# Miniprotein binders against q53ft3: the designs that were tried, part 49

Target 1, 195 residues: q53ft3
Amino acid sequence: MFGCLVAGRLVQTAAQQVAEDKFVFDLPDYESINHVVVFMLGTIPFPEGMGGSVYFSYPDSNGMPVWQLLGFVTNGKPSAIFKISGLKSGEGSQHPFGAMNIVRTPSVAQIGISVELLDSMAQQTPVGNAAVSSVDSFTQFTQKMLDNFYNFASSFAVSQAQMTPSPSEMFIPANVVLKWYENFQRRLAQNPLFW

## First folded at step 5 (miniprotein)

Design mX42
Fold by ESMFold2-Fast, scan of step 5:
Structure mX42 (fold): chain B 195 residues (1-195), chain A 83 residues (1-83)
Amino acid sequence: as target 1 above (195 residues)
Amino acid sequence: SPIQKEFWKLMQEAFELYLEADELWRKGDKEEALRLFRKAAELFLKAAELAIKNNDPELYEYAIRWAELAQEYAEIIQKELEK
């Protein structure tokens, strides 16, 4: 149902289902990740009145998971970009002694998606420094770009989603990205403000 | 305006390099990805300069935010290569 994109990494299109209404993507070596894109594949919409709450989890200094709400995806807004660099345990030394830890062991973070009632989601507040939420021109452009990519990729993903019991992880082929890029550049050349 | 057309031409070239860099990074070609992210950042910055000259603060902020993103990814790859 969902896809997860991190710059420099293979796109994940098969979330691990951990409960009836909960899905996760693993993010190994999360210290190198600045942005995460979460999007719906367009093959199965949320039921009426439902949406997805998007969470980020990383191990704290004791190795215990810390979950933070990043934002939401819905049928009306099926993609979102999040900046997670400010949420990592190694960011910002607040001690008088600075960051005394030298080496961080490569750790696995997770993106979690919880299918929830829209009314319940309305009562939750995402972490402020993670969300790319403002209506400024950068956020608008990035959202339009992601919407274009999602629409293109979801057309291809339909055939993949029709495969019966598949391995826990599946990925979008690189040629889908190339085709999206070509289409996007053509549209941009014809009307630079189409986004 | 002619300046707005040049702005979007630079943005388009920068996006092309950015997307190519992302693909190369995904395929494990870190050195080439780093080179292209840096080139993309340079073009986004040139676009920002054109926006200032055209007295367009909206397009300036737009281009600067894209330049910052490209620079952030370049820094990440550079640190990986220094290991």
Scores: ipSAE 0.000, ipTM 0.139, lowest interface PAE 14.1, mean pLDDT 67

Design mX43
Fold by ESMFold2-Fast, scan of step 5:
Structure mX43 (fold): chain B 195 residues (1-195), chain A 83 residues (1-83)
Amino acid sequence: as target 1 above (195 residues)
Amino acid sequence: SPIQKEFWKLMQEAFELYLEADELWRKGDKEEALRLFRKAAELFLKAAELAIKNNDPKSYEWAIEYAERAQYFAELIQEELEK
């Protein structure tokens, strides 16, 4: 149901199911990890009124797991990025995994996902995480990127017209960039979610 | 900013492939559309990786969303090609 992604590592799509409603991904060599992404695979949605609470766990000095709530994934927000670098030596938070009494090998952390009622999730406070961006923020960000790209490409084309080109340089025709920008902007205006 | 510059370059290239794939799909060139959607997804994922390294969650979310959409369209086209 879930996937877990860490930069520079193979994506994990097969969580270990440890209970009817609880799933775990192992994160070896967790001290080198700054960010973790958790996402739904999109083939099996959460039941109505339910979502997933995302936890991070690392072994303490005695090998006991210390769980911290990172945030949530839902049908409406099926992916989230979490910064865990600041949480590796923090205190544990309240968690539904209870006393699992599983001693882990040193240097292996875990991501835990607990399927819970949305009402229950609303009562919990994540530690150290930023909320997922809204559709409005995403649309504004996309437009800003498009403007930045067009400005960069246009200024590059102008400067190249004023200089003797070197054989090692790549040139992008300004009219091609303009057509792309106009087409993309037109489609974005017609439907911001056409992607 | 070197990582930020590379991110924007990857996103630009991925978007160009994605737009071309969409146009080819509408024209009925399913095999080429499939190839370009898969290539776009690869580049979006690469951009997402750079965004993670640069501690930029907004850029990451944006890149991963388009990677997922490109992969979804690739799956739909694959189904169509299998009759």
Scores: ipSAE 0.000, ipTM 0.104, lowest interface PAE 15.7, mean pLDDT 67

Design mX44
Fold by ESMFold2-Fast, scan of step 5:
Structure mX44 (fold): chain B 195 residues (1-195), chain A 83 residues (1-83)
Amino acid sequence: as target 1 above (195 residues)
Amino acid sequence: SPIQKEFWKLMQEAFELYLEADELWRKGDKEEALRLFRKAAELFLKAAELAIKNNDPYAYERAIWYAEFAQKWAEEIQRELEK
């Protein structure tokens, strides 16, 4: 139902379902991530009156997840961009030992999506400064996202050129992806907030 | 808005047809799959018209995007049936 995108990485479209109404994406090497895009896949809408609450978690010093509400996706606004760099802890705590060559195992953060009633979502307050408010910043990130997605789709099409396509096996056909990219690019140039 | 409710009703009906068409395509029932993909595209286009009347560019682009997918698969099936 959902997709998760980080600039410079392959798009994730296969969330792990952890409950009837809860889905999770893993974000390995999250220290290098500044922005995350969460979006609905184009085939199945939320039931009327429902939407998705988007959460971010990272492991604390004890390895326990710390969940924070970032925002929402709905049928009317099926995508959102979030800045997560300001939500990460640990800055300065390791600084006095900068002279030591400390090798840390890459940590895995998560994006969680909880399907909830719109009325319930309206009463929740996302953590501050997570949502990207600048149109320019949003447009720049979206351009990088489109380039990344287009490059991925092109690579996949070349690798799978001899394959017989089917709707079930090809999530989005390569020619449709190209047309989507071109239409999205034109629409974004005219109205950056339509996305 | 009554227009917004009708929009989402059309979108949901179109998605149901799209999923049924996909299942029929998997089973090798190409003729029926083609019919349902075309019907799904028709309903997505009706939703797009409704979005225009409601002055909702987001809803319009959503509906057109889905219509495009349904049309592309109908074209592919049609090509296979002509061979």
Scores: ipSAE 0.000, ipTM 0.105, lowest interface PAE 17.4, mean pLDDT 66

Design mX45
Fold by ESMFold2-Fast, scan of step 5:
Structure mX45 (fold): chain B 195 residues (1-195), chain A 83 residues (1-83)
Amino acid sequence: as target 1 above (195 residues)
Amino acid sequence: SPIQKEFWKLMQEAFELYLEADELWRKGDKEEALRLFRKAAELFLKAAELAIKNNDPESYEIAIYFAEQAQRYAEWIQKELEK
């Protein structure tokens, strides 16, 4: 139902379902991540009156998960970009000589999506500096284009079923879309100005 | 490389037309959808040519696949318009 995209990494489209209404993506080596894109796959919309609340979780100093609300995705706004670099910093001071960060081994963070009533979502307050209000126009364009392409391609089977009762005549293999994302991400990492 | 840059430029333009054509088809504007699917197919084929000349079979496979899909959409819409 959902996809998670980090620049330079393979797009994830297979969330782990941990409850009827809850889905999780693992983010290994999360300290290298600045932004995360969460989007809906076009094949299955939310039921009427429902949407998805997007959460971010990282392990604290005791290894316990700390969940924070980042924002929302809905049928009307099926993708969102979140800045998580500000959320990686712990709030504990290390010593009085100023903050000293010890280089740590890679940690695994998570993106969680909770399917909730839109009325319930309207009453919740996301972390103030997580949602991306402004990014350079090229980066926003590139991420939005990837999102639109994948959502459309993933909804292809539904569109084909509407045009013809036999969707097998016009099927798009999921692996073709994923392979294209991999290729595009690799090229973008090599040269962000490649277009 | 300059060839890789031109390839992704063509793919971007083709995808934008492909997405617009699908939206028009869903709205019932079949004649304009047909025109844009045909244009998208043309650009995907041009991208495929650049990919094969650049010895990039993976990009070629992806571009040719979507060229064929755009052509199939156009063919189906053309048949509907003939009814």
Scores: ipSAE 0.000, ipTM 0.114, lowest interface PAE 15.0, mean pLDDT 64

Design mX51
Fold by ESMFold2-Fast, scan of step 5:
Structure mX51 (fold): chain B 195 residues (1-195), chain A 83 residues (1-83)
Amino acid sequence: as target 1 above (195 residues)
Amino acid sequence: SPIQLEFEKLWYEARELFIEAYELYQKGDKEEALRLFRKAAELFLKAAELAIKNNDPRSYEEAILYAEYAQLYAERIQRELEK
């Protein structure tokens, strides 16, 4: 249901579902990450009265996970950009994620999405420095997503070509790239802040 | 509407199969990933048909896009298995 993008990395659309209402993306080499984008996929909305709380987890100095609330995605705002560089390693926010994260490697951070009641979400306070409010920053991430789609589509053919001495042509149907680009442009035109 | 509910059921099922297939492919279970990508493509195409009957061209376009994605993955995996 969800996607996660980090600048300079391929988009992730295969979250690990750890419960009916909880999804996790792994972020290896998290110290090099400045921003993450979280977004909803497809046409399946949250149930009425519900939304997604977005959390970030990293290992503290003792190797224990620290969860911080970054913000929210909802049917009305199905995508958000978060700055994670500079987040402190102190005590985190209250969170619904448990023991599963204890087995993660010390160098891997996580994005967690918890489907929660909108009323409950309204009572929570995200970390103040996480949400990106600049229109210019939002535009830059939108441009990077468009560029990243072409890289994503190309990657599936390229990796196999690299496994053989002979290069092979791309296996991605050209119309898939065109359709995805058109869909993204339409969404951006209808609501420049849909992300 | 009943047709919108049936679309959402098919879309959700196809989406879950696509995600599971991708995870299996990343882990190297190519045969099972191929099977699930083919099933996801089938369900996305059925969803697309319902979307167009429901006069929802945006949902149609998205369903077709995901069906094509599922098919391209299936074709790539099939090629890998033939090596």
Scores: ipSAE 0.000, ipTM 0.090, lowest interface PAE 20.0, mean pLDDT 68

Design mX52
Fold by ESMFold2-Fast, scan of step 5:
Structure mX52 (fold): chain B 195 residues (1-195), chain A 83 residues (1-83)
Amino acid sequence: as target 1 above (195 residues)
Amino acid sequence: SPIQLEFEKLWYEARELFIEAYELYQKGDKEEALRLFRKAAELFLKAAELAIKNNDPELYEYAIRWAELAQEYAEIIQKELEK
């Protein structure tokens, strides 16, 4: 149902099913991994109202797994990229993999997928340092702000025929705003860090 | 590296197509804009494949996001053309 991809390694498409609603992928030599991509294969969708919570575990000094919530995959968003480098252990972290506390080889980590109700998933907060790339998030945020600003500003535009002569009032031509919007779009497409 | 050069070629080509598609869409040439947004998405996806092959998952993510954006514009235009 799921796939797991690490840069420079063969893609894994055969998750180990450890419970009716729980799947895991092994990540050997996890200390060399910076990012992990988790995706649905597209052959079998989640049941209506369900999605997948994505967890990461690594062995502590005693070989016991330490589970952390990375994020989610759903039918509407069937792939996600997670940064796992620099993750810190979280005491008191709640996770559905508690029954799977098994001592493991020190260099092997796991990605776990728990099939859960969407309402249940909405109540959970992923660890902050596992967030998607800042460049992608920044680009999405910037595009939304740009669209919102342009739509808001253009809603106040008036034609020359609607203007009342008044030398104390300033009017900005709508085409100037449009030219700025277009220029900003082009610059953002070329380099999202230009501002 | 050869992979990096091929990535740059695909990336800049995709961006050029994306910008041209957007300008055509603003001018009301929806059919041509749709064609170019679809082509841009295809090239961004090819660039993403090269990025992951070159062990650069951040660049992969960035390329995938731009492919998704191009596909989103294509979907909007397709729906407009169907009305």
Scores: ipSAE 0.000, ipTM 0.094, lowest interface PAE 17.8, mean pLDDT 68

Design mX53
Fold by ESMFold2-Fast, scan of step 5:
Structure mX53 (fold): chain B 195 residues (1-195), chain A 83 residues (1-83)
Amino acid sequence: as target 1 above (195 residues)
Amino acid sequence: SPIQLEFEKLWYEARELFIEAYELYQKGDKEEALRLFRKAAELFLKAAELAIKNNDPKSYEWAIEYAERAQYFAELIQEELEK
């Protein structure tokens, strides 16, 4: 029903069902993760009046799991991106009193999805700063990044091939980049949250 | 040096053909791109020969590198056209 994506890792589309209404994805090596994307597969929608509450679990200083509500996915909003870097245990730096900050648990976090009534979900408050929710700032940043990428790729397409090509080097035709840019910009202008 | 001037002439001619070939390849004109990459490789190899006569190993290495790049693209395009 659900998928989970972490930048730089293979997408997971087979959640472990742990109860009739509960699904879990494992996130090994979670201290290296800044963002996770949770999305619904297009195959099976939620029943009418239902949605999914998205949780993040990490080990606390005593090795016990702590669940935090990140946000929601619904038939009307089937994907969401969450920032989890601020929710993890510690900073990974050494401490003068190391014995006081020992974590005695596996380095595996989890994303949990609980299928709940929409009315119930409306009464819950996600942890602050987990959801990437500033639409205007996000749109500004994304447009700037797309412009930067397109300009860079366009100037690079011929120049880099001339300066440092090798038999193993991959080349992308400029027309493909332009077509991608135009399509993405069009969709972004119509709905900044389409992706 | 007269040899240096001849090298530069061949180098810039080969470079222009390489750029044109790459642009044609990006536009999907594979047959013309193949022709120009092969011509560019030929001229880069001639430039390499001049660099050796001029006792310029750096220019020789550079010209050989570009000849190999042009040959790489020609082989890639030839393989694509065989499909």
Scores: ipSAE 0.000, ipTM 0.081, lowest interface PAE 17.8, mean pLDDT 68

Design mX54
Fold by ESMFold2-Fast, scan of step 5:
Structure mX54 (fold): chain B 195 residues (1-195), chain A 83 residues (1-83)
Amino acid sequence: as target 1 above (195 residues)
Amino acid sequence: SPIQLEFEKLWYEARELFIEAYELYQKGDKEEALRLFRKAAELFLKAAELAIKNNDPYAYERAIWYAEFAQKWAEEIQRELEK
């Protein structure tokens, strides 16, 4: 039903269903994540009068989950972009040199989606810094994703002379990726909302 | 689009011939591999012609790239057979 996308990572489309109305995506190494996109796959709508509340959970210094409401997805607004890099761990006494022990610890955060009544969702207030709320923010996020994709794809580029004799492998000409990148960037500059 | 459908048919056929040619080459059937690589190159070139007529420069460049790749394989096999 849902997808979760992080720039530079494989898109996740197989949420773990933990209850009839609750779905979870795991986000390993979440400290490297700035933005998360949550979206509906478009084939199965929410039941009438229902939508999805989107939550973010990360482990505090004691390994306890800290949940925050990020926002919502609905049939009328089936995708949302959230900034998670600014969210605090909720620690009361973090010291300036203590972060070294946590920085190299594997951290797994989660995105949770709870299917709820629209009336109930309307009464809830997401954390203030999570939602991407302006055209400039959308444009900047889209540009960063575009740059990340191009850089990632280009890092695998090889010349024809360097190719292995394995025709079962799929290769995409770097020129095709570059032309797509340039065309998309041009369109974005002309109208940030074209997509 | 009828042109797009014809492009997909040629592309798919060319790709299958390319894969089959490679398998034959690995098995040591160089003469048959050469024949199929040449046929794959021909079909990729025909696909490129359709792509340019359909105003699809990305498909054109992709088809040309694969045609050249198949042709390089054929040239290498031909050299091996001449020795």
Scores: ipSAE 0.000, ipTM 0.136, lowest interface PAE 13.7, mean pLDDT 71

Design mX55
Fold by ESMFold2-Fast, scan of step 5:
Structure mX55 (fold): chain B 195 residues (1-195), chain A 83 residues (1-83)
Amino acid sequence: as target 1 above (195 residues)
Amino acid sequence: SPIQLEFEKLWYEARELFIEAYELYQKGDKEEALRLFRKAAELFLKAAELAIKNNDPESYEIAIYFAEQAQRYAEWIQKELEK
């Protein structure tokens, strides 16, 4: 259901499911990580009224996990970028991963996703400055690009028994997006306030 | 800045490889197309790393998106070659 991406590393799309509503990605060598991206694959939406709370966990000096709430992903906001480099000395936040408080190896951090009620998520406060802000129009644009990619990929997976995959169909949308994104970035650089 | 120039160089190199890979695939050169899609993915990932170092999360997210696209195209071509 979810993907996790760290700069310079292979994307992870197979989270470990540790409970009916809880998913985890391992992040080895976490001290070299500054940012992580968490996103929905776009093919399976959250149930109505539900979303995902995103947590970051690193081992303390005793190897015990310290969980911190980074932010949220929802059907309406299916991707988020988080800065984690400033969080490694912080205190843990209130979290639903209590049963997962076990001793960890010193070099491995985790991203946890807990499927929760939207009303409950609205009452929670993420750690300061973890979520990286972008302009509203750009956030919507990138969400649409990611959704289109993963929706197409999942459609291919469903139909692959009947047809050979068509790279040309995926390339055409991707090429159009590349051209439009380059134009958007150019405009944003010329006038950061245009949106 | 030097890091911004390096990002742009990697971005446009990856973009050109991506386009060339697709053209090779259409010509039936699937093995060379596979090689170039894999190279494009590698360069998009390197561009993403530079974007993060340059505190540019928007460019990071976009570079990651296109790295994934290139990887998926390579996976599909690999499957075709295995048939």
Scores: ipSAE 0.007, ipTM 0.293, lowest interface PAE 9.6, mean pLDDT 68

Design mg0
Fold by ESMFold2-Fast, scan of step 5:
Structure mg0 (fold): chain B 195 residues (1-195), chain A 83 residues (1-83)
Amino acid sequence: as target 1 above (195 residues)
Amino acid sequence: DPTIEKFEKLMREARELFQKALEYYEKGDYEKALEYYQKAAELYNQAAELAKEMGNEEAYKRALEYAEFAKKYAELAKREMEK
């Protein structure tokens, strides 16, 4: 459903689903991270009237998460860039992940995505000034992410006979990847904030 | 408690069906996605009724929310099939 990218690192497209409506990405060595991008893959849209609240958490000295709301992604705005360096704590203990018991490794932060009603999301206020509105930076990131996805996906599309079979692996026709790439590139050229 | 065991089994089976539905949706198999989303919603609703009988209001609400979630995703799959 979702992807997460940090500049200089491999993109993550396989979130851990910790509940029916909750997904997390691990961010190792988070102290070196300045910006995080969260985006929808485009394969599964949100249902009508729903969107995703994006949270960031880091472990305290006892490994307990400290969650903060960064912002939102929706079908209309399916990607967002967040600055986590210098982030301020501005929220109480009330958050969607509050009832979850998540075990953490030291030095590993998490991005959490909670699928919620748009009406509920409209009543929430993100902490600090985490959202980045630089169109140029977003365009550059998006182009690099697009290339990374296409190269990765297409490497698996060459031949089933040449692949090492795995009972749990899924396959996507190369034609679908090409169609997505062409459409996405065209849309990005018209408006870098279309997604 | 056999009732608690049955509730947990329904929730686990519903989750497995929901995750399988997401996999089918991602593959473009919207018919199977719809089928599995609907089955997941049905099991979540059964779990909700058990939680209600047990007097566990929190579990009841959670199961109902997950049933609603599955129904909303089933509508997405249905819409893709109607294109």
Scores: ipSAE 0.274, ipTM 0.704, lowest interface PAE 3.6, mean pLDDT 75

Design mg1
Fold by OpenDDE base, second read of step 6:
Structure mg1 (fold): chain B 195 residues (1-195), chain A 83 residues (1-83)
Amino acid sequence: as target 1 above (195 residues)
Amino acid sequence: DPTIEKFEKLMREARELFQKALEYYEKGDYEKALEYYQKAAELYNQAAELAKEMGNEEAYKRALRYAEFAKKYAELAKREMEK
C-alpha cells in the first residue's frame, strides 16, 4: 500500500503492518538522512474519508522512541516529502504508535503511517519544519534523485561492441537517457513543479 | 479473566480475517475481500461490546476503530465489484 524512499537508497515497498491501520518502515543509519518521501503504491487507495498520518521516530538519549508527526498523505495527495534531519534533536510528542510493541534497533529510525479519518487528521498539527514547503528543498531532492538515477543507468551503459546478445531484452540507447536527463533538468529549472 | 480472554480472541480472529480480506483485495478478488472485511467488522464490533462491558474505554475505542476501518474497506471492495 505504501512506499518509502530515501535518496541514494533502494525504495521500500514492503511496510511492516504492525496493526490493521498502522504501517512502519525502518530507516537504518538515519543520521545520514535529510529527506524521506512517503508515497502510495496505487494498489490500494484509502477508503473514503480516510488518509494517512505520517510519523517519524528516533531514539532519544535513553534509547526510547520519540515520535513526531511529519504530515499527511491522502488519495488526493498520494506522496509527500519530509525533512527529518532537523527533527533528530526534537522533543517527543504523543503518537498513535506508543501502544505498539515495535522492535527497534538503536541506530534505526522509523517512518510510521497511521490510517485515520480525514476529520481527525485535520485536528493534528505537524511539526513545523518537517514538510518540505520550500521549492528549493524539493528541487534539491529531485536533483539528487535524478542524478542517482542517471548514475545508476549510465553504469550499465555499454558500447555496441561490448553488448552481449540478449534477444529477450530491449535496449535503450544511452543518448536517449542523456537527452531525457537534460530535458528534465531544464524543465526542473524552469518550474520545479512541472509535473 | 474470561472476558478479557474472549476479547483478545475476537480481536485476533478479526485481524486474521482482515488480513485475508486485504490479500483478496490485492489479488482483485473483491467479492471475497468484501466477505472477509464484513466478517472482520462483525468480530471487531463484538469485541467492542465486550470492552464496553469491561469498562475498558481504550480497548473499546480501538475495537470500534477497527470495525469502522473494516467496514470502509468493505465499501471499497463493493465499489470495485461494481466497476
Scores: ipSAE 0.655, ipTM 0.873, lowest interface PAE 0.7, mean pLDDT 85
Fold by ESMFold2-Fast, scan of step 5:
Structure mg1 (fold): chain B 195 residues (1-195), chain A 83 residues (1-83)
Amino acid sequence: as target 1 above (195 residues)
Amino acid sequence: DPTIEKFEKLMREARELFQKALEYYEKGDYEKALEYYQKAAELYNQAAELAKEMGNEEAYKRALRYAEFAKKYAELAKREMEK
């Protein structure tokens, strides 16, 4: 239903469903992440009157998850960009004792999506510094997202000579992906909010 | 507790049906999606009634919420069939 993208990383389209109304994406090495895009794949819309609340989770000093509301996605606005760099604990800070008593633990954060009623969502307030308010920043990140997807898809391109018979596997010609990419970029350049 | 086990079984089976309905919806099989969403809603309603008998208000509300979700997704599938 949902996708999650970080610039420079493979797009995630397989959220873990932890409840009927709750989906989670893992973000390993989250301290290196500045922005996250959450979007609907377009395969299943929200039912009428419903949408998705987007949360960010990181471990606190006791290792317990802290969930913060970042914003929302809806059928009318099926993608959102969030700045999470200001929400991370201890980022960019060196350990006070240098090499002494250093214990490495995995830095894994999560993006959570909760399917909720729109009227319930309207009464909630996202954390103040999570939403990307600049149209320029939004356009720049969208371009990086498009570049990432195109590069990922192109990494599977093979010549006819390299193809093996695979009756159950579907293939999409690389030129079809390129056409979609070019069309999207053209439309985005004319109106960044067309989608 | 046999009653708690029965509640958990109903919730688990309902979730499986709900997930299958989503799969059918994604494949464009709206008739099967509708069928499975309706079956999921029925099991969630049964779980809600059982939770109410147990006096567990939290479980009752949660099961009712999921029953409503399944019904709303069933409406989506029904709408696609009418196109």
Scores: ipSAE 0.417, ipTM 0.779, lowest interface PAE 2.4, mean pLDDT 75

Design mg10
Fold by ESMFold2-Fast, scan of step 5:
Structure mg10 (fold): chain B 195 residues (1-195), chain A 86 residues (1-86)
Amino acid sequence: as target 1 above (195 residues)
Amino acid sequence: GSDEVRKQLEELIERARELFQKALELYEEGRYEEAIKTLDEAIRLYREAAEIAEKLGNPELLERVLRYMKFAVKYQILIRRKQLEE
């Protein structure tokens, strides 16, 4: 249903379903991540009146997840870009550079998507620091992300005759990826904040 | 005992979830009738889980299971609507 993309990393299209209405992507080495893109694959829409609340979590000093609301995806706004670098409050707080600590805690964060009623989502306030406010910087970042994703996804394109069936693997037609890319780029050109 | 009944309930929810996922896969393949039939089975399992939660006197758990069942019903309606638009 969903995809998650980090610049310079393999795109994830197979979310872990932890409840009927909850999906999770793991983000290993999250301390090196500045931005995350969350998007709908386009094949399965939300039911009428529903959308997805997008959360970010990182392990606290006790290893417990601390969840923060980043924003939303809906049938009308099927993709969103979030800046998470400012949300890792425990990062380097005791040591300005972090490298002074010889004991390493596993750096695995998560993106969570909760399918909720649109009315409930409207009552929620995303964390302020998740927004990318500079239009020029945001447009440049978004274009680089779109290009990177499209080029990466297209590098795996094969004809149906060349496909090896895999019951646990998900496939996306190249045509669908191209349509998503073109639509997103067109909408971005008209209004950089459309999503 | 209560532990055994709780385990049975969690197993029903897990089986229903697997069917729910399978139904969405069938929907992606354009196999609408099979998707709807698979959701009917998921809804039936959620109903069984709800009955167990009610007998256990756990309103929180009952509410959660009913929410899952309602979610499956909403997708069934979505799929039927899509089928009708063809």
Scores: ipSAE 0.347, ipTM 0.740, lowest interface PAE 3.0, mean pLDDT 76

